VH-VL binders against q9h9l3. Designs and how they scored, part 210

Target 1, 176 residues: q9h9l3
Amino acid sequence: PRKMVAIDCEMVGTGPKGHVSSLARCSIVNYNGDVLYDEYILPPCHIVDYRTRWSGIRKQHMVNATPFKIARGQILKILTGKIVVGHAIHNDFKALQYFHPKSLTRDTSHIPPLNRKADCPENATMSLKHLTKKLLNRDIQVGKSGHSSVEDAQATMELYKLVEVEWEEHLARNPP
Short names: E, the ipSAE of ESMFold2; O, the ipSAE of OpenDDE; V2, 0.75 times the mean of E and O plus 0.25 times the DockQ between their complexes.

## First folded at step 12 (VH-VL)

Design y35 (framework fv_fezakinumab; at its last look DockQ between E and O 0.05; V2 from the best seeds 0.00; counts 0 for: pae O 6.5 > 2, placed apart)
Fold by ESMFold2, look of step 12:
Structure y35 (fold): chain C 176 residues (1-176), chain A 123 residues (1-123), chain B 111 residues (1-111)
Amino acid sequence: as target 1 above (176 residues)
Amino acid sequence: QVQLVQSGAEVKKPGASVKVSCKASGYTFTSYFMHWVRQAPGQGLEWVGWINPYTGDTFYAQKFRGRVTMTRDTSISTAYMELSRLRSDDTAVYYCARSGTYYYDSGPRFDPWGRGTLVTVSS
Amino acid sequence: QAVLTQPPSVSGAPGQRVTISCTGSSSDIGLGYDVHWYQQLPGTAPKLLIYDNSNRPSGVPDRFSGSKSGTSASLAITGLQAEDEADYYCQSYDSSYEGWVFGGGTQLTVL
């Protein structure tokens, strides 16, 4: 069977008025939640808005951060050929400028059986915080210190495990 | 109606540069990638690269790195491809083609295509 | 050279079935990336024919179908008609190339 990893990223604001989201941290965990990668990443352009309240990224984190091009190469080597689990994962791939095969991608924000377990509409887009609280009885993204991409990646993997057997069977019958 | 209108044919000498334009209409220009694909006379299709019109980010096929520059002007919904240090084997029809972004679509395809711009490189 | 391999030509009589193969590698089709097909009439731009392996855009007849298995994809045309005479290209994404890749093209001749 293919190896499975979960990814989560934190973004900062770049471009005009800080409205472009650029990668500033990436965390990857394995099936058991062990950290395979966790680096602060220096965007190739000027940071206008650190978005610290949500991202947890501060100026000091950028001092020795890995340049984007190098970090991207490291991350893509980990992701290639694996089933990649994430939450609203298109945002993570966008920030990485990366295209992963649809058949190897799992997005916990769009898994109907997972929403059903949480007593949510099956086709609604649910937040990671809400699903994690409801299904794992755990509070993540607490306070104004920003999100932890390690914590979020770990939560994402645990959520997927709740529906893994059912969803993998569904995808086998209904190739994306 | 979604439409891509390209600039007219160009004749260039070896060593010169050419800049081809592609004006988009009928959709939100900044929400889709613009690709450039070329086709030498009687030959197949060859991908040159893409530009994200929202961010200005580009990615070029390895063969063209150092010789191609892709830009855009969002105020007139127009993408550009400039190829420098032209050689005779750069003679081709250059197409622009729209794709969804990998940000919102995991299986991007090219639809629509421009009509193409013939670039001839000759002495 | 094209990253994806197609036969240079295929022919068939009106009403027959023809198949055009598209062979990739473990870094493109074999890794799970989708295949798209384009039809190009002489002197015209390519036109999307099949996307995401097997889907037809509106306006494409149901006698065109696509499939994918392993490292290969196939375009099938049933009920062959004179208007189907064109060049056909497959296209996918390749992780080693980090870009969009095309087959070399197949010239379909209707006998």
Scores: ipSAE 0.484, ipTM 0.825, lowest interface PAE 2.8, mean pLDDT 90
Fold by OpenDDE, look of step 12:
Structure y35 (fold): chain C 176 residues (1-176), chain A 123 residues (1-123), chain B 111 residues (1-111)
Amino acid sequence: as target 1 above (176 residues)
Amino acid sequence: QVQLVQSGAEVKKPGASVKVSCKASGYTFTSYFMHWVRQAPGQGLEWVGWINPYTGDTFYAQKFRGRVTMTRDTSISTAYMELSRLRSDDTAVYYCARSGTYYYDSGPRFDPWGRGTLVTVSS
Amino acid sequence: QAVLTQPPSVSGAPGQRVTISCTGSSSDIGLGYDVHWYQQLPGTAPKLLIYDNSNRPSGVPDRFSGSKSGTSASLAITGLQAEDEADYYCQSYDSSYEGWVFGGGTQLTVL
């Protein structure tokens, strides 16, 4: 069986008005929730909006941040060959400028059985926070200090584990 | 072949405005940023700003904010730079230069460059 | 205005190796980003010579090379030729200036 990791990224705003989302932190955890990677990342362009209240990123975090190209290499090395679990993971991959194989990708924002367990519409896109609260009885993304990408990655993995067997069987029968 | 064709030389009085054009060809105009860089006679290069031709979004160097306006006409793949309240030290060759639109990989590199437009500001 | 420092001039004889440095200040995180180099022949527009610190665009001879370490970048030209006589500019980003910046330029003379 392939190893499984969960990823969560925080992005800051670059470009005009900070509308471009650039990777500023990435956290990766293994199946057990152990942190494999957690680094602040320096975007190659000027940060216009740190989006601190959401991202948790501050200017001080960028002082010794890992340059994007270096970080990307490190991250890809970890992800290669693994099943990658994330929530709305397309955003993470976009920020990484990386495309993980669809067959090895698991997006907890698009798993109908997971929504069903949470008494949500199967085809609705639910937030990580909501699913975590509903299914794990845990509060994440609380406070004003911004998100913890480690915490979010861990929560994402735990959520997936709830439906892993069912979903993997489904995917086996219905390959993407 | 990718080409950037700029408008001809301009002579302006102090306080006037100048609008330089840059017509792109040989590539998808809206898929690349257009930058403007100027060079005073015998001096170095100075970045003015860029425009995203797809969205029209712009980002200007602090020095030029309030005086520069970058626009584009996608129908004719042309970018424009207008500089207002001209002064003598605005005398320079103004270049348009293409770059990528991705902020994730690396900072913008300029390739190719237009041949430049000389703007002379004199009383 | 240039926040990147280059020597104003360098010279070399044909066949020699010359280097042009590009240095940022300690407060300039710009050189934490990639550095690009441009060649400007007399009376012409700049041309991309090196991008992302050390990559050569198509058509640029391998005698041109770039490197970066810390807050310093360097352009090296081996086998110097007469046609290499030009101005060379490094480029990066300056967070204080909130813009892309060039070095002051280096005039290379081939003796």
Scores: ipSAE 0.017, ipTM 0.599, lowest interface PAE 6.5, mean pLDDT 89
ESMFold2 (binder alone), look of step 12: mean pLDDT 90; pTM 0.921

Design y36 (framework fv_fezakinumab; at its last fold request DockQ between E and O 0.63; V2 from the best seeds 0.74)
Fold by OpenDDE, fold request of step 13:
Structure y36 (fold): chain C 176 residues (1-176), chain A 123 residues (1-123), chain B 111 residues (1-111)
Amino acid sequence: as target 1 above (176 residues)
Amino acid sequence: QVQLVQSGAEVKKPGASVKVSCKASGYTFTSYFMHWVRQAPGQGLEWVGWINPYTGDTFYAQKFRGRVTMTRDTSISTAYMELSRLRSDDTAVYYCARSGTYYYDSGPRFDPWGRGTLVTVSS
Amino acid sequence: QAVLTQPPSVSGAPGQRVTISCTGSSSDIGIGYDVHWYQQLPGTAPKLLIYDNSNRPSGVPDRFSGSKSGTSASLAITGLQAEDEADYYCQSYDSSLEGWVFGGGTQLTVL
């Protein structure tokens, strides 16, 4: 049995008009919600938009931030060989410019049983905030200070636990 | 149609540098990764590295770190691979090849390939 | 020297079935990464033949099929034709190397 971790990343805007999503924070928690990794990350290029309202990232967080390539190496070392749970996780992996095996990836934004449990259409894409409130009766991403990637990663893991047995059985019968 | 047009053959001396170009057309250049793969005469394929044309971020195989530099010019949809401190065993056909940025975007399969650029290193 | 292991050569008569194996390790195919296959005709660039273990791009005949199990993958060619004579390469990702890797290539000869 493989270890399971949950990941959540915060991105800032770089490139022309800040349309490029660059990794600025990454949090990884284990099955129990313990923090394995939580670092501010310095993008390789100039930050145009901190997207603070959503990301929670401010200029001061970049002063001692870990350079992207170093952080990427640290993160990949943690993720390698593990089942990785995330919400809309393709955004995180894309920002990491990393391909995790599909068979070891769990995206809580695309798990029909999870949506069903939350009385949502099975094929709809629901927000982490909505699912967390509906299924865990917990408020995340509250206020105007931005998201907490640790909190989001923990919520993601807890959501997955609700459907883990059913979904793992489904995947065993229907490998991606 | 999607097409990758590479620069012409190169002949270099040991210790020199070579820069190969790959011009993309028929698709959005910045929406796909660009890989470089080489093939020595009569040998197999060897991955050199890749570049994200959108961000300019690069990732190289360990074997080539310190000697290879990948760049791009988005204004002309062109990727470049420069290899320095050339040795005779660097003689090979160098290919550029496109892949997706994630599984939902064609994934890490290489398609299409350029026709290749022969780089000959000899004293 | 290649990370993935392929037989150096295989042969078959027209109409026959041939298979090409691709053996990896626990850090590439075995860890869960998909395998892609490429066909390289003499004097040409490689061409995508199979992607994600068993999918055919448009234009690739159904005579070509791929499969993956454990740490290995296999390319099968049925109804072998003269035009199938080429080099075939498998490709995957190696987590320990943090990069894409190829098999050593297999030369297919049609007798």
Scores: ipSAE 0.925, ipTM 0.958, lowest interface PAE 0.5, mean pLDDT 96
Fold by ESMFold2, fold request of step 13:
Parts: C-alpha cells; structure tokens; sequence
Structure y36 (fold): chain C 176 residues (1-176), chain A 123 residues (1-123), chain B 111 residues (1-111)
C-alpha cells in the first residue's frame, strides 16, 4: 500500500494589493504525526501582506527562510507517490504550484463521514479548528498570533485516521 | 459558447520574432491556464508552456526557455506567445488551449483548443 | 521525441473494432496521473475525445471508450466509421518534467 503523509501550509500576500497567496511555511508529518518537514519559505515575489494574524509569519521568519524553488523541490520529493492528506488541500497545492494525482489526495474538509462524526452537515465545508475541537478534544489556532502548520498537519492526520478505513474503502469502490 | 480566437497566419525570416494572440470568450479568463502547443507539418503535438492569466506566472517547456515569452491582457481576455530567434524548424501551427489549474477536477486536459496560427519561417 | 508511446498507425474496416495504446512511465501515467485523448481530423485542431481515462465529453458517441492500467492507457473505437479516419493523441501530466506530455500520435486509416 502507498505511504501517507499530511501537509499544511501558511501563506502570505503577494502581487497587486497582496491578493495572491504565496507559500511562506510548510509542514509535513507522517502517519504517526512525526515531523518530516517544517520550514519557513521565502516567496520569489515581494511580500505585500504577511497576514500575520492568520499565517503567523513575520518579517524575522523570512531572514533565513529557504527560497521557494529550493523548498518546493524538497517538499515535492516527500509528496511524490504518496497519499497526501490536507484540509482544503487545493490551497496548499496551489501555493506549491503542484499537481498531485486525484487518486492520491485526501481532503478532510470534504469527507462526509468525518462531518457526520462531528455532528455537522455531511456536505458542509467545516474548519479544521471546529473538527479538531469536536473530534479530538483539542484547541488549535488559539489566539491572534497565527496558526502553527505543524499543529495543523498533525491534527489533519489524526482526523483522517478516524475515518480512514471507511473512506479508503469508499474511494476504492468510487474512484475520484 | 467557450471560444478561443487566434491571430492570422504569419510568414517570417530566420532570426525574426513572432507574436501570436489568443482571445478567450465564454468563460472566466483568469480561472484557467492558457497553454500553447505547436505542430510542425506532418508531425505530432509539442507542448510549449502555460500562463496563469490571474497571476501572470508562466512555465515553459525546457526546449523553449530563453526563446519564448508568454503574456496576457486580462482586460481583453487575450493571451500572447512570442517566439524569438526563429529557425526554419519553428515552422508549425501554434495552438492555444485551455486547461484547469492546480488540483482541480478539470485537471491537465486541454479543452477547448484554438483553431491554430500557422507560422512559416523561410527566406 | 514524444514522451508517451503510441503505435504510429492502425487500420480497420468499417464496423470493426480498433484499439490504440499509450504507454508512459512511472512519473506520468504510472504514478497516477489521468490520460486524455484527442481526435484530430485532417486540417483541423485537436478535439477532446476522452478525459480522465474513460469519460466522454458531450457529443462523443459511446463507441469511443478509454481505459488505464499501470503505465499504459488504451483508446477503443467500435463500429468503425469512415469519419473516424484521423490522428489520435494521448496526453497526460509528467511530474518529473512538470509538464503536459503527448503521445507521438496514431494515424487511423479506415479501409
């Protein structure tokens, strides 16, 4: 069977008016929640808005950050050929400028059995914070100092494991 | 309904440059990548590269890096490809084609295609 | 030159079944990327024929079908008609090239 990892990214604003989301941190954990990768990443473009309240990224983090091209190469080597779990994972792939096979992608924001366990509408897009609190009894993303991508990646993997057997069987019967 | 309209045929001398255009209609121009694919007479399809019309980001196939520049004007939903230092083996029909972006269901398929722009490079 | 490998030509009589193979590598079809097929009639632009391995766009008849297994894909055409005489290209995405890749094309002749 394929190995599984979870990913979470934090983005800053680049481009006109800071509207483009560019990768500034990426964390990857294995099935057991061990950190395989955690780096601050320097976008190739000028940062217009650090988005610190949500991203946790500050100018000091960029001083020794890994340039995007180098970091991307490191990240893609980890992701290639693996089942990749994320929350609203399309945003992470967009920031990585990366196409991952649909059949190897798992998005905890769109898993009906997971929503049902959390007593949420099956087709609703639920936040990672909400699902983590309901299903894992854990508070993440606390305060206004920004999110931790390691914490978020670990929570995402633990949430997926709650429905892994059921969802993997569903995908085998219903390929994406 | 969805349509890609390309500029007319061009004849160029070796060493010149050519700039072809592709005007999109019937969809949100900035929501999809625009690609360029060429086909020499009697030959297969060859991918040249893409542009993200929203960000202006580009990615070129290795063979064309340093000679191709892709741009766009979002106000008129038009993508452009410029190829410089033309050689006789650049004679081809150049197609624009639309694809989905990073991790979308529409994925890396091309739909629709423009009708093509013949570029002939000869003395 | 083509990243994906197709037979250069196939032929069949009207009403027969033909298949066209498309073979890639572990960095494109083999890793899990989908295969798409295009029909190019003489003097025209390519047209999407099959997407995501086996799906038909609206207006493509059921006699066209696609499949994928391992590092290979296949296009099948049943009930062959004179109008099917065209070039056929497979296409996928290759992670090592980070690019859109085509087969070399297959010229279908209807006898």
Amino acid sequence: as target 1 above (176 residues)
Amino acid sequence: QVQLVQSGAEVKKPGASVKVSCKASGYTFTSYFMHWVRQAPGQGLEWVGWINPYTGDTFYAQKFRGRVTMTRDTSISTAYMELSRLRSDDTAVYYCARSGTYYYDSGPRFDPWGRGTLVTVSS
Amino acid sequence: QAVLTQPPSVSGAPGQRVTISCTGSSSDIGIGYDVHWYQQLPGTAPKLLIYDNSNRPSGVPDRFSGSKSGTSASLAITGLQAEDEADYYCQSYDSSLEGWVFGGGTQLTVL
Scores: ipSAE 0.629, ipTM 0.850, lowest interface PAE 1.6, mean pLDDT 92
ESMFold2, look of step 12: ipSAE 0.546; ipTM 0.834
ESMFold2 (binder alone), look of step 12: mean pLDDT 91; pTM 0.932
OpenDDE, look of step 12: ipSAE 0.890; ipTM 0.940
ESMFold2, fold request of step 13: ipSAE 0.604, 0.521; ipTM 0.863, 0.827
ESMFold2 (binder alone), fold request of step 13: mean pLDDT 91, 91, 91; pTM 0.934, 0.929, 0.934
OpenDDE, fold request of step 13: ipSAE 0.924, 0.925; ipTM 0.958, 0.958

Design y37 (framework fv_fezakinumab; at its last look DockQ between E and O 0.04; V2 from the best seeds 0.00; counts 0 for: pae O 7.6 > 2, placed apart)
Fold by OpenDDE, look of step 12:
Structure y37 (fold): chain C 176 residues (1-176), chain A 123 residues (1-123), chain B 111 residues (1-111)
Amino acid sequence: as target 1 above (176 residues)
Amino acid sequence: QVQLVQSGAEVKKPGASVKVSCKASGYTFTSYFMHWVRQAPGQGLEWVGWINPFTGDTFYAQKFRGRVTMTRDTSISTAYMELSRLRSDDTAVYYCARSGTYYYDSGPRFDPWGRGTLVTVSS
Amino acid sequence: QAVLTQPPSVSGAPGQRVTISCTGSSSDIGLGYDVHWYQQLPGTAPKLLIYDNSNRPSGVPDRFSGSKSGTSASLAITGLQAEDEADYYCQSYDSSYEGWVFGGGTQLTVL
């Protein structure tokens, strides 16, 4: 099995007017799409905006949520030493207050071959939903109940797998 | 040692603008928020707003929206607060204060503080 | 303007224990965010005294303590000393105000 995982996080709004994005759920899947981690996470500060429309997070999810510090430790343990795949992954890392090595990071929102395969401009930032539909013929993030971080992580991994060989070769020739 | 060095005292007339500077040293300037807090003579502390030096993003207290502009020069690790259309009740010591960019790590606590800049608005 | 309510003044004799309360407004049930405390000596800038309700920064003596319960926070000073004479401010966040807020400040006089 590859030392590769995909991550997706959901964030809620804290701080002034909820402008601070705080981690409220994190999902990690392995190369095969198996769930390695999926927990609701309790921010250390009061939640101003659950952003339920997008995050899918509700107040009830926070009742037994894992405290951030604990969750962060668990998540980092999983990520350490692995290639981490994500979509717009900088947001996830920011929410985690963690910076994974660039050489071990794969952001499906910034992979030109992936966009090309989807008949999109190579340098455009496409949504996970769009790429998933175009390349996997699958609908994600459907409905008004918010996103499923597990589903998104799985989709992200599958998308990357489509261009893995080509992209890894590219990175080998052009290390970040 | 973490230090915030602020510009000197200012005397302005009503209607004018004032720009106060805060030079940071001893830490990575872009890794922390910079807040501005003022204190009128004999009065309490009043939060004005914050800037994210990394992104340039700002957030101002409702009271100051439209009148305050916070900027930064990352090349010299300096934050600026400009207050326009000054009034007599803007007379105060203006402090810059550091906080974490990540809400979880350092929260909204302010540490350290600059020594303050007295801005006097008088006709 | 202070959303957080503090007593305007407290006093105590050297060696005594004093407490300063900080009560949140009705709009922020439970003071939604952690409370921080600042000490401002006469003619100086505020200094962080307590953060996240009850933590002391390095250099702050253990005779200073903070607590939070419900919509109220409290700063306690034991073994009061002359150098403790200062203004003390609590700080948190108010969602209705959409900003960080300070208490009105408490002037501590050491008798």
Scores: ipSAE 0.015, ipTM 0.586, lowest interface PAE 7.6, mean pLDDT 89
Fold by ESMFold2, look of step 12:
Structure y37 (fold): chain C 176 residues (1-176), chain A 123 residues (1-123), chain B 111 residues (1-111)
Amino acid sequence: as target 1 above (176 residues)
Amino acid sequence: QVQLVQSGAEVKKPGASVKVSCKASGYTFTSYFMHWVRQAPGQGLEWVGWINPFTGDTFYAQKFRGRVTMTRDTSISTAYMELSRLRSDDTAVYYCARSGTYYYDSGPRFDPWGRGTLVTVSS
Amino acid sequence: QAVLTQPPSVSGAPGQRVTISCTGSSSDIGLGYDVHWYQQLPGTAPKLLIYDNSNRPSGVPDRFSGSKSGTSASLAITGLQAEDEADYYCQSYDSSYEGWVFGGGTQLTVL
């Protein structure tokens, strides 16, 4: 069957008043949680707001970061043709300027069986931190130093595995 | 009502340029891509390119690179397409059309379309 | 320079069923990208008819339907009516060109 990967990205503020979200880190893990890609990425625009409290990105990380165009090429090569799992994954695809087929996309923020397992309303949008604590008994995104995109990608894959059999069968019968 | 209103027909000579406008209303202009698609008389649809009105980023089909420029003015929710060094085979109706961004759930479908702007290039 | 392939014309009598095919490649439809269909009545702009392979926008009758399998998609029109006489285009996304791609169009004639 198709290989499966999980992705998580961190963004910084660019553009007028730092309101544009631009990719500054991307982590990709395989089904077993092994890291396939983890790079700091230099946006093509001037960084106005590092958003460090949430992104974990600091000026020092940008010194040797991979330019966006090169990083995007590397990332898209990994994602193309694979089932890609993410949390609120539309933000990651937007930052990559990338369109992934719906039939190959899994968004842990929008899986009703996963919400049900967490004793949450099926229609609710739950944070990755909340789902991970409830369903994996793990604390992620701890403190004020920002998120780890590797940690978040790994957590996202483990969450998906909890509902994988049920959800893949559902999607086979109900193509998106 | 979501609506795209385009500028009027243009008649140009070969070698000139043309700038077509597309004013959006009824939705958040900066939340969607704006595309330009052309159709020569009796011919099919041909994608020209897109602009992201939020960032100003553009992407042009290979055939038009070097001759097309897409811009926007977010204060009046208007997108523009300028095509330079016009040739007689650039005679076409030029449509603007809205699509979702690089989001999987927005899909890259065109809805709505403008009514089109006829550009005639003749010597 | 990928293009989706459609028959140049199809025809049917009123009340009948017609289908219009749309064939792509491994970098567009075959990679899993959705297919959209547009109807263009004479002298008008294209109008979204079917999106995401099989969904109808509000106002499109249920006699229009779409499907996708492998590298191909199909638009079906049942209960054919005179006002269905139009050009029909399929459209998808192609990852190797990073661009939106159209079929060549199909002229539907109602006999």
Scores: ipSAE 0.342, ipTM 0.755, lowest interface PAE 4.0, mean pLDDT 90
ESMFold2 (binder alone), look of step 12: mean pLDDT 91; pTM 0.932

Design y38 (framework fv_fezakinumab; at its last look DockQ between E and O 0.07; V2 from the best seeds 0.00; counts 0 for: pae E 11.8 > 2, placed apart)
Fold by ESMFold2, look of step 12:
Structure y38 (fold): chain C 176 residues (1-176), chain A 123 residues (1-123), chain B 111 residues (1-111)
Amino acid sequence: as target 1 above (176 residues)
Amino acid sequence: QVQLVQSGAEVKKPGASVKVSCKASGYTFTSYFMHWVRQAPGQGLEWVGWINPYTGDTYYAQKFRGRVTMTRDTSISTAYMELSRLRSDDTAVYYCARSGTYYYDSGPRFDPWGRGTLVTVSS
Amino acid sequence: QAVLTQPPSVSGAPGQRVTISCTGSSSDIGLGYDVHWYQQLPGTAPKLLIYDNSNRPSGVPDRFSGSKSGTSASLAITGLQAEDEADYYCQSYDSSLEGWVFGGGTQLTVL
């Protein structure tokens, strides 16, 4: 009885140019969308660009944020042994400095049946916002105050459920 | 080869200022933080502050705020540290040291270090 | 005074093992920040010896090792050689000081 979770992360800019993406928030939800983890995370280096318009991260969130190494340990304990669902999930794993087993990873940006349901080209990489609007009739990431990683993780799980039976059968026949 | 080449030794009177240079080569100067660390004779290492060479932003250890200024010239890949109102206890070797970002090999640790610049403050 | 506490000196005979401790607080090592170690040979600049608690850069022999537990870290040197005679510094980050912090240094003497 393998459990399934969805993850979404928000990043800030680090490094002298502020172009390196470093983890500053992570949210994990279960199959029903209940929040299992939602923490602000302090990168181990100076934040150059909070990227607030997209990340929603402000300096005040960092005052009591969990240091990266501690947060990573907490997150990996939750992910271990589970099917992990995300959207363009390689970015989330890169920010965690972790790569989950491919056989236990589901990426809603790489599921042809999901694109087909949205009347999109099967080989296209579609945004989470676009798929959510087309398939769930919901608007996420509204305004310019930043994304909610909880909202995004919940949307990602609901999108996967639309194709779960078909895609799990496909993966069983075509192991990644 | 990554190198940090520092300016030569300085002798100053109390109350004067000193400006030390650190020329970087072998890497993209603006992609890494530059730190300054000092070591008084027979003493340990003391962090002075950092500069972001890309933006010019700085952060100084509390002990040095109001007396230290860090600058850089990206056209010649050179960082500078100026310390004013010198006192005898500012006599030290002043090192520059590079730190990377979390996602690079150098990370938040200091690698490499310059060879140091001796600043002697005496009357 | 140094933020991280190290013994001022240690000694050992050639071939023996020595350890150097580095003790911090709940706002640095105890909060989970990594510890780095530097070797400073006489008359030279510090050189990175151990990073991220226990990793060795290329060219550092495996007789140098590091560990971290709680608010403390340790550098171990086995098979002591005369060339190991140097000063050793630990370094971390402290969130309450918002800065990089060093130990006071440990002078290693090979007897």
Scores: ipSAE 0.006, ipTM 0.538, lowest interface PAE 11.8, mean pLDDT 88
Fold by OpenDDE, look of step 12:
Structure y38 (fold): chain C 176 residues (1-176), chain A 123 residues (1-123), chain B 111 residues (1-111)
Amino acid sequence: as target 1 above (176 residues)
Amino acid sequence: QVQLVQSGAEVKKPGASVKVSCKASGYTFTSYFMHWVRQAPGQGLEWVGWINPYTGDTYYAQKFRGRVTMTRDTSISTAYMELSRLRSDDTAVYYCARSGTYYYDSGPRFDPWGRGTLVTVSS
Amino acid sequence: QAVLTQPPSVSGAPGQRVTISCTGSSSDIGLGYDVHWYQQLPGTAPKLLIYDNSNRPSGVPDRFSGSKSGTSASLAITGLQAEDEADYYCQSYDSSLEGWVFGGGTQLTVL
């Protein structure tokens, strides 16, 4: 059996008008919620928009941030061969410029049984915050200081655990 | 129509450098990765590396690290591959090929391909 | 030399079924990475034939099919036609090499 980790990334805006989402923080937790990785990351391009309200990233966080390529190497080493759980995880992988095997990817934003459990339409895309509140009775992403990627990764893992057995069986019968 | 137009054939001496261009049209240049793949005469395909035209980030195959440099000019939607310290075994047709940035946007499949640029290295 | 292993050549008569294998390892296909196939007609650039193991791009006839299992993938061509004579390459990603990899290529001859 493969080990399972959950990932959450915070991105800042780079490029023209800050429309490019560049990785600025990455958090990875194990099945138990223990933090395996949590680093601020320095994008290769000039940061135009810190998106602080959402990302929680400030200029001061970039002073000693890990260069992107170095961080990417560290992160990929952790992810390789594992089942990776995330919420809208394609954004994280895109920011990492990384392709994780689809068969080893779990996106909590696209798990119908999870939505059903939360009394949401099965094919709707629900926010992590909403699912966490409904199913875990926990408030995340509270305040104006931005998100905590560790907290979000932990919540994502906890949500997945609720439907793990059912979903893994489904995937076994219907591989992507 | 998505097209990749590559520069013309090159003839180089050993030790020289070559820079091949690939001009993209018919799609948003910065929204897709650009790959370079080469094929020696009568041989198979060999991946050289890729560039993110938006950020300029590059990733090279281990074999070419230190000798290859991939760049882009977004103003003219053109990608470049420069290979230095050329040797005879670098003689090949060099292709540029487009791929998505993740599975949701065409994924890692290469489509389309340029017509290739023959680079001949001979003394 | 090539990370993915293909038979150097296969042949078949018109109308026949041929299969081209692509054998990888635990660090590429076996790790779960998808396989893509490319057709290269003589004197031309490769063309995407199959993507994500079994999907056909627009314009590719349904007589071309792909599958993957374990550490291997397979390309099947039914109703073989003269125009199918070409080189075929499988492609995947190898985590140990940190790069995309191709098979050695298979030359298909239509008898």
Scores: ipSAE 0.811, ipTM 0.915, lowest interface PAE 0.7, mean pLDDT 94
ESMFold2 (binder alone), look of step 12: mean pLDDT 91; pTM 0.934

